VH-VL binders against Counting factor-associated protein A (cfaA). Designs and how they scored, part 12

Target 1, 212 residues: Counting factor-associated protein A (cfaA), of Dictyostelium discoideum (Social amoeba) (q54z64)
Amino acid sequence: QFISIQKYDFSGNCKNSSDSASSFEASSESAAICMQNDLLSGIVTNEGVCLIFNEVPTTFIISTKGDYIVRSIYDINDNNCQGGIIENKAIEIDECFVECADDYHGSTYLFSTETSLNYPSNTFMEISYNGECDGQWKTSFNYLQYYIVNKCNVAHEIETHTFSVGCNSTSSWVSEYAGEVCTVEPTVTTSYPIVDNCGDLDNSNFIDYCNI
Key: E = the ipSAE of ESMFold2; O = the ipSAE of OpenDDE; V2 = 0.75 times the mean of E and O plus 0.25 times the DockQ between their complexes.

## First folded at step 4 (VH-VL)

Design x8 (framework fv_ucenprubart)
Fold by ESMFold2-Fast, scan of step 4:
Structure x8 (fold): chain C 212 residues (1-212), chain A 123 residues (1-123), chain B 108 residues (1-108)
Amino acid sequence: as target 1 above (212 residues)
Amino acid sequence: QVQLVQSGAEVKKPGASVKVSCKASGYTFTSGYYMAWVRQAPGQGLEWMGLINPSGGSTWYAQKFQGRVTMTRDTSTSTVYMELSSLRSEDTAVYYCARGKRITMFGSYFDYWGQGTLVTVSS
Amino acid sequence: EIVLTQSPDFQSVTPKEKVTITCQASQSIGSSLLWYQQKPDQSPKLLIKYASQSFSGVPSRFSGSGSGTDFTLTINSLEAEDAATYYCHQSSSWPPLTFGGGTKVEIK
């Protein structure tokens, strides 16, 4: 079985017209809607995999327990999840919720479980495999992360920069923007070749898939 | 075994151009790896110049070298070239090619490096 | 451009002692930090990718840690063959890709 994490755009700010924490929390509660048109990115992982992302400064393992998906959080400097668990956060399966990074930035999340591997179309996917790879990533992957192409994403939790992703059969690219929206001109666009070979034996390798 | 073999040392006068080659072997040249060029002046650190995608020939250069550097490849010989024009004494450096591979969408690494090519620019 | 500041610039260490090298980024780069080793008259060699993941074939005495703006490379028991200059490298923002100034490690 697989655990699916979907990240959606949060159309409002986490801060209301008031500066108070009460106003902020009330706004967050009322705006928790996971619309497919707002899907930005996601992760599909096997249970028990240590997840380390450039966009997230923590390391964690995700597993299931009853009606909950449990995110076990490890020290920020523990990049193999072998140390002590700092915190366990339980998230109700199929419950749409808002997580706010600060007063002005937030995202809507949906955690679910799947018995079959499912991922959306119109995506650029990075597929991690651990150890042996026999040329078929669907049977050998550790976890995968996808981005809906041509959608605006927050580059970093604390950073005010944003980005969008594109790909074709031979290349992927990321366009980076100064500021909170992708309507200004990009400051940088970087392209990469599509890496679709499992021949490298490095167990932290990623292969790419442009799913358009 | 992956190998990157570079051309030999060059001595050039100011204003000349130099073209350094890097021949790849031990992997499929067009299999999704890119090739970067990084230089190191005597006693100084590493400086990234740019990179090329051997599959399509697309290139990306550091702003500092834009207009003076040209990167090309020949898929029939699995060779990447870096040509630097209008040479100055400050361009005296060891020039390395390095194979690039991504870690994530936002990260990459250079896993194999050529032996380096010394380019000396003097009057 | 992202500026990487390494410390110390130089250290002379007795064999078997622990070596710690730090790298500070001018802005957050997540875990997009790499460490390279360069011995005299040789090309750089990759040691650590993604801040803390050892590249294949790298001895277990080398480890990396950190996230965001503060990163550390540790050699837990220095061997004679470890005398080299070590560079951090960020792959988060380009062009340009940038390197730290380097830390030279010598055997006493």
Scores: ipSAE 0.017, ipTM 0.514, lowest interface PAE 6.5, mean pLDDT 79

Design x9 (framework fv_nivolumab)
Fold by ESMFold2-Fast, scan of step 4:
Structure x9 (fold): chain C 212 residues (1-212), chain A 124 residues (1-124), chain B 107 residues (1-107)
Amino acid sequence: as target 1 above (212 residues)
Amino acid sequence: QVQLVESGGGVVQPGRSLRLDCKASGFTFSSYGMHWVRQAPGKGLEWVAVIWYDGSNKYYADSVKGRFTISRDNSKNTLFLQMNSLRAEDTAVYYCARGHRYDFWSGLKYFDYWGQGTLVTVSS
Amino acid sequence: EIVLTQSPATLSLSPGERATLSCRASQSVSSYLAWYQQKPGQAPRLLIYDASNRATGIPARFSGSGSGTDFTLTISSLEPEDFAVYYCQQSSNWPLTFGQGTKVEIK
């Protein structure tokens, strides 16, 4: 079975509950809502594999136990998950929750399980491999990440910047905005060729797929 | 495969100007953001400037703002750094570097390929 | 400007030993930190990006950890070719900044 992690837009207030950014909490009246129309991006991964992700800078194994997805976190220097477990974090399956990055920025998440892989439409997808790409990514991928095209995303802790992703059969692009919303003209748009053959680019164990 | 070759370095007096060139080959130059990074003799790395794939956006380190200008010519696969009002503290090996493509937003902020560098010495 | 402070400045070890290098940021950079290796007379080489992901072709003995303000690069068992200077670099905010470097040298 597959584990799906979905990130949704959050229009609420985050408050620092103690001394660090990792202690921010959403206000109690800012209820988490995971509406499909607010879906921004997601990750799909296999259960029970040792994972290192760009967006989650920890080594971990994801498994299911009852009504929970359990992230067993290992020392990040343990690239094969053979050492001791540092922490187990339980996330309730099919429950929306808010994660706050700072006083103003948060995202709503939904963790779920799927018995068959279902790729969302209107997405740009990047499929990662552990080792060589062999063209059979649907059965041998490490993880895949996707962005819903033309949705506004908050940039990763870079001042007040936002971005949107687009693609077609030959190219993908990111449009950056200098403000908190994507309703003004983009400051810059960066285009990349679609990498549809593994090994086309150095320092890359991935292929791209525009699912439009 | 990927190759970046810097040129234009040399000895120059304070207050003068130099232009550095970086010739790219082995990849689609027009699809990547490009950077200049420098290293003073015996010292650490200092990021200097970035230019987006189409030349539409640029950022600079505070130490060079108003004096250096980054530009590119995608038809020639060439990156430029125009250095004006040079100071002794600008003495360094200058590297051109390609933005790393690990995701679209962050791909411009890591450096996956580097040239061999060109030495600029500012002395009287 | 985000300031990155690396420690120790110099690490003297023998082949086969574990090396642990630290990088501390003056404010949170989330997970947006990379590590580079520079050998004498050569350009730097990307080792780790986004705190913990190995770049293509980088041996499994290199690993990165941390988030927020405190980051670590670990080399599990030093090979002769690993004696070099290592730099951390943040990608959270413009301008991009590097740490001052840690030199890993033969004891």
Scores: ipSAE 0.000, ipTM 0.432, lowest interface PAE 12.6, mean pLDDT 77

## First folded at step 7 (VH-VL; framework fv_libivirumab)

Design a1 (at its last look DockQ between E and O 0.04; V2 from the best seeds 0.00; counts 0 for: pae E 3.8 > 2, placed apart)
Fold by ESMFold2, look of step 10:
Structure a1 (fold): chain C 212 residues (1-212), chain A 124 residues (1-124), chain B 112 residues (1-112)
Amino acid sequence: as target 1 above (212 residues)
Amino acid sequence: QVQLVESGGGVVRPGRSLRLSCAASGFTFSSYGINWVRQAPGKGLEWVAIISYDGSNKYYRDSVKGRFTISRDDSKNTLYLQMNSLRTEDTAVYYCARGYSTIFGLRYKGMDVWGLGTTVTVSS
Amino acid sequence: DIVMTQSPLSLSVTPGEPASISCRSSQSLLHSLGYNYLDWYLQKPGHSPQLLIYLGSNRASGVPDRFSGSGSGTEYTLKISRVEAEDVGVYYCMQALQTPYTFGQGTKLEIK
């Protein structure tokens, strides 16, 4: 089984202290919000892989009965997840959920499990895998992370800046915008060559892939 | 036109304080962790401190811990280094350097943008 | 702290010829996901440092393909396939696996 983590447009309201006045908005974290949102990016990972999630070292494990996912959070300097766990969080499978930054800003996620590897088309992907340097990553991958190409993302949860990701056969790029919508001229576009990094010492490899 | 511009350097006596500023432009400052790196005259590079994109995590080299404070003001696109109890061994050119970005998630991409540096001289 | 050791500390190269700089760390820089948290920087005379290579072998934006990085664990190499006059300066490796981040001593590259 694989763990799928999908990030969507934030369209909820994180305000939990609303009153009865009709001028205030009630907060909502329902599954309908996730199903109505537009997918921006995601991660597909195996259980127990030490990855950086929201800037902290993290592992995800499916519960024994398969009914929830355990997120274990480690110290920021514990890049290999070998120290003590700072916090465990249980995450409901197939339930839309928000992680709030303030009353009106946050991130919207959907966690699921899958028996087959699935990922969207029109993505820029970063993949980590083990085994031979032969490009057959699908059968031996550790994790993959993807961004939907040309999709407008909020650059910071409480800022009005946005970004989009693009790629072709030789390059990937990020365009950053000073506005709330990616339809204005970008402030800057930064390009990176697409490379394959085959690991020599422990036979670990990673690859950038433009899936368009 | 991605830029980092340091300021606030000068000549001070040991035990005094200085505050360095690093002004950012041409990129989404609030999405990046930022480092301070210094270089003593005729010597190599030495990492000093880092602050996370949201300001919640700050790390320092041991020789400055307790004396230096890194901070950021995203509304002004500015990084700061408050340097207290300065010592002669703190004499260096101080650079700010853009680090990791939340935009790409899992893969670190180095310190890809550096300022021109500001000179701090601590002498009697 | 992770100690980074570069060799050689100085290198004189004829233009058009290759150059190689090594960097050794006091402990493995290999992350459990297979990333090697080792960067290479060039400081040209009178300039601030610039990123060449990150995560052991990835070229930074705008860096010519004559620069390449290799290695894993505790041993890393920066290669320049054809040295040009603009490549003169001091090269630093740096580990970014854990704080405090640490640099090597530097390797000064000169043209013969």
Scores: ipSAE 0.399, ipTM 0.754, lowest interface PAE 3.8, mean pLDDT 83
Fold by OpenDDE, look of step 7:
Structure a1 (fold): chain C 212 residues (1-212), chain A 124 residues (1-124), chain B 112 residues (1-112)
Amino acid sequence: as target 1 above (212 residues)
Amino acid sequence: QVQLVESGGGVVRPGRSLRLSCAASGFTFSSYGINWVRQAPGKGLEWVAIISYDGSNKYYRDSVKGRFTISRDDSKNTLYLQMNSLRTEDTAVYYCARGYSTIFGLRYKGMDVWGLGTTVTVSS
Amino acid sequence: DIVMTQSPLSLSVTPGEPASISCRSSQSLLHSLGYNYLDWYLQKPGHSPQLLIYLGSNRASGVPDRFSGSGSGTEYTLKISRVEAEDVGVYYCMQALQTPYTFGQGTKLEIK
């Protein structure tokens, strides 16, 4: 099984929360609430894979009953997830959650499990896979991250800094904005080549893909 | 067994040209961007240039723009640095180092492989 | 260009004691996607530079766990929990956020 994490446009109210801490809080028991907002980005990952989630080394596993996803958070300096677990968080599957950065900022997430690898169209994707570097990454998939192209994202959970991602067959780019929305002219746009990295025997392979 | 090996260094007079080579082995050369980094005698490290994995992007420090050209031949697993109009301040050990990939995740691994360096001396 | 400033420029440490090196950038190295593009390199005497830390806090392959990187924005720190004789050399921070890549001045670490 794969774990799917979808990040939607933030519509929560962290100010009304008594905690206002950086933790997952149930915002709705219905996944439909999340889907009413724009999908911004997402992750599809195998269980136990170490990845950076919200700037923190993290692993995700499915509970024995299959009703929860357990997020293990590691030290910010433990990017290999080899040290001790700092915190475990239980996340209900197919429910909407908000993780608050402060009273006014946060992220909306939907966690789900899937039997097949699925990802949306109109995305820029970064894919990690093992095995042969023949482009058949789906058969040796580790995890992938995707960004919906031309969607406005909040940078670092701060509304005063926003960004959007775009791509074509040869390049990807990030446009950064100084405002709370991506409607003004970008301050800077940085372009990068589409990459297919291979050759390290002990490391996973990586491939970029513009799915437009 | 992953390694980079620089060559082509030597002693030249100001205004002359040199071409440095960096031979790669033990990894898929065409999948990595490669840097040149130099170090003047008794000084710190100074980034010189980078070429992307497919050669489509090249960037230089200002002091070498118009004089140095970075290039690569993937069929030979070799990186080059053509240095023209050499100046005394270009005197340094020149290292090639791989590391450029992408910024969209943890694919960036820094400059994780360095050569042993080749010495370039520009003196009148 | 982004200016990188290290401190101290030199330090002498007793084996087994901790060490800390600071690196400051003239502008934030935090990318919009949330990664800090700050690397740490070590050049041992008579050797080529070697990568210690990348993206602020990621330890390179083969690097002992006594090395750790931390920081964000414009302030970064390299820490060695227990300095060993083999740790002698010059340490450099480098920003890789944008070209030209720029190094700090270097910090020379010696053993008392």
Scores: ipSAE 0.293, ipTM 0.793, lowest interface PAE 1.9, mean pLDDT 88
ESMFold2, look of step 7: ipSAE 0.394; ipTM 0.750
ESMFold2 (binder alone), look of step 7: mean pLDDT 92; pTM 0.948
ESMFold2 (binder alone), look of step 10: mean pLDDT 92; pTM 0.949
OpenDDE, look of step 10: ipSAE 0.130; ipTM 0.719

Design a2 (at its last look DockQ between E and O 0.05; V2 from the best seeds 0.00; counts 0 for: pae O 4.8 > 2, placed apart)
Fold by OpenDDE, look of step 7:
Structure a2 (fold): chain C 212 residues (1-212), chain A 124 residues (1-124), chain B 112 residues (1-112)
Amino acid sequence: as target 1 above (212 residues)
Amino acid sequence: QVQLVESGGGVVRPGRSLRLSCAASGFTFSSYGINWVRQAPGKGLEWVAIISYDGSNTYYRDSVKGRFTISRDDSKNTLYLQMNSLRTEDTAVYYCARGYSTIFGLRYKGMDVWGLGTTVTVSS
Amino acid sequence: DIVMTQSPLSLSVTPGEPASISCRSSQSLLHSNGYRYLDWYLQKPGHSPQLLIYLGSNRASGVPDRFSGSGSGTEYTLKISRVEAEDVGVYYCMQALQTPYTFGQGTKLEIK
């Protein structure tokens, strides 16, 4: 089974909330309601794989009964998830959650489990996979992260900054904005190559994919 | 098997020019930004320049701007550093190092591949 | 330019004992993407520099788990849990947040 994490446009209310920036709060909204918002990005991961989630090293594991996902949070400086677990959080599957960064900023998430690898079109994808460097990542992927192209995202640690992602067959780019919305002129646009990186045997391989 | 090999170093007088080369093998050269880093005798490391994967962007330290030009030929898997108007303070071992910054995380893994360096000596 | 300041500049350690090197940046190395663009490099005597840690805390391939990187904002630390003879050399921190990339002064580690 795979764990799917979808990040939707924020429509929650964090004003005067006691919510922590690192806590998921269950909303009264169903998964269907969450999906009414624009999908911004997402992650598909195997269980137990170390990845950076909201700037925090994290692993996700499905409970034995399959009724919730356990997020293990590691120290912010433990990007390899090799140290002790700082906190475990239980996340209900197929429910909407809001994570508040401050009174005006947050993210809406939907956690689900899938039997097959699925990801949306019109995305820029970053994929970590093991095995041979032949580009056949689907048979050996660890996790993938995708961004819906031309969607406005808010930086987690710098809420005053926003960004959008675009790509084509040769390049990806990020447009950064100094405001809280992406409607203003970007301050900078940085282009990157579509990369197919072959790591050492002990390291995961990396491949970019523009799925448009 | 992944490696970088510098060449072109030598002894020159101030005001002269040298062209350094860095030959890459074992990886997709055109997918990476490449750096030049130098080290004066008995001193620390000093970043000199970087060129983007497609050569569309180049950046230099201030002390070499207008004098040094970083370029690349992907068909030859080779990085170059044209050094003009050399000064005594340019004396150093010059390393090429693979590395490319990105906001996507997995793409940046530091300067993970370094050459053995080539020595440039500028003296009267 | 971002100024990188290392401390100490020299360190003598008994084999088996831990070591710690600090690196301070003149501004935060946290990118909007949430990553910290601080690398650690080791240059062993007579050799080219080699990568130890990238993005603050990620250990490079082949680097022993004795090495660890930590930090936030403008303060970073490289730790060696048990120093070995092969760890002798000069350690450099480097910011890769923006050009020009800048290195610390270097920290020379010797064995007692």
Scores: ipSAE 0.023, ipTM 0.635, lowest interface PAE 4.8, mean pLDDT 87
Fold by ESMFold2, look of step 7:
Structure a2 (fold): chain C 212 residues (1-212), chain A 124 residues (1-124), chain B 112 residues (1-112)
Amino acid sequence: as target 1 above (212 residues)
Amino acid sequence: QVQLVESGGGVVRPGRSLRLSCAASGFTFSSYGINWVRQAPGKGLEWVAIISYDGSNTYYRDSVKGRFTISRDDSKNTLYLQMNSLRTEDTAVYYCARGYSTIFGLRYKGMDVWGLGTTVTVSS
Amino acid sequence: DIVMTQSPLSLSVTPGEPASISCRSSQSLLHSNGYRYLDWYLQKPGHSPQLLIYLGSNRASGVPDRFSGSGSGTEYTLKISRVEAEDVGVYYCMQALQTPYTFGQGTKLEIK
């Protein structure tokens, strides 16, 4: 099974929130609440893979009954998730999980499990995979992260800045905006070549993929 | 235009203090971790400190721990380096350099924007 | 605490010829997330450093395609397929796997 983590546009339904910048309120709600909003980005991963989630090293494992996911958080400098776990959090599968920065800002997520690998169209994807560096990433992938192309994202939960991601066959780019919506002129757009990066000695590869 | 501009350098005697500023413009400052990097005259680059995008994590090279404090004020788009108990070996050009971004998800993009540097001279 | 060692420390090249700079780290720079935290920077005379390559082989925004990075584990290489006069300066590798981040000694590239 694969773990799918989908991030949706924030609905503003933070329960029991506070003004503390480091204080967050997390809650679970019906999946329908998340799905009323636009999907912005996501992750598809195998169990136990060390990845960066919300800027910290994290692993996800499906419970033995398959009805919740354990999120384990590691120290910011734990490059391989081999140190001590700082925090474990049980996350209900197929329920809308809200992580609040304050009364009006936060992130909404839907955690699910899948029997086959699925990801949306119109995405820019970054994919980690093992094995021979031959572009056949689906059979050996570790995890992938995607952004829906041309969707407006909040750059930081407690700020009014936004960004959008675009790509084509040769490049990806990020446009940053000063306002709360992406309809004004971007402050800056930064472009990068599409990357195919091989680790011929350590069996570790990653690839950019513009899935338009 | 994406810019970082350092200021606050000068000539001081050992044991004194200076505060360096790094003014950011043209990008979403609050989404980036920022570094200080220095270069002694005729020498190579030496990393000094980093502060995370939200200010919650700071890291320093050993030789400056306890003497230097990195901080940020996102309302002013400004990074600071408070340098106390200065020593002659702290003499260098100091650069601020934009680091990783939460905007790019799981991906680090290097230190892609650098300031012009500000010169600190510590001499008796 | 990760030591970065560059070679050569000085290069003199004829314009139009290739150049290659090696960087060795005292520990693998591969993170379990699949990324190699090795960057290359160029400092032109009288200028601030500029990013050329990040994460081992990824070309930074605006960097010409004559620059390429490769390598894995503890050994990395920067190549310039055809050196131009504007490429003069000091090249540094840097690891960003763990703090303190550390640079190599630098490689000075000059035109013959």
Scores: ipSAE 0.535, ipTM 0.804, lowest interface PAE 2.8, mean pLDDT 85
ESMFold2 (binder alone), look of step 7: mean pLDDT 92; pTM 0.952

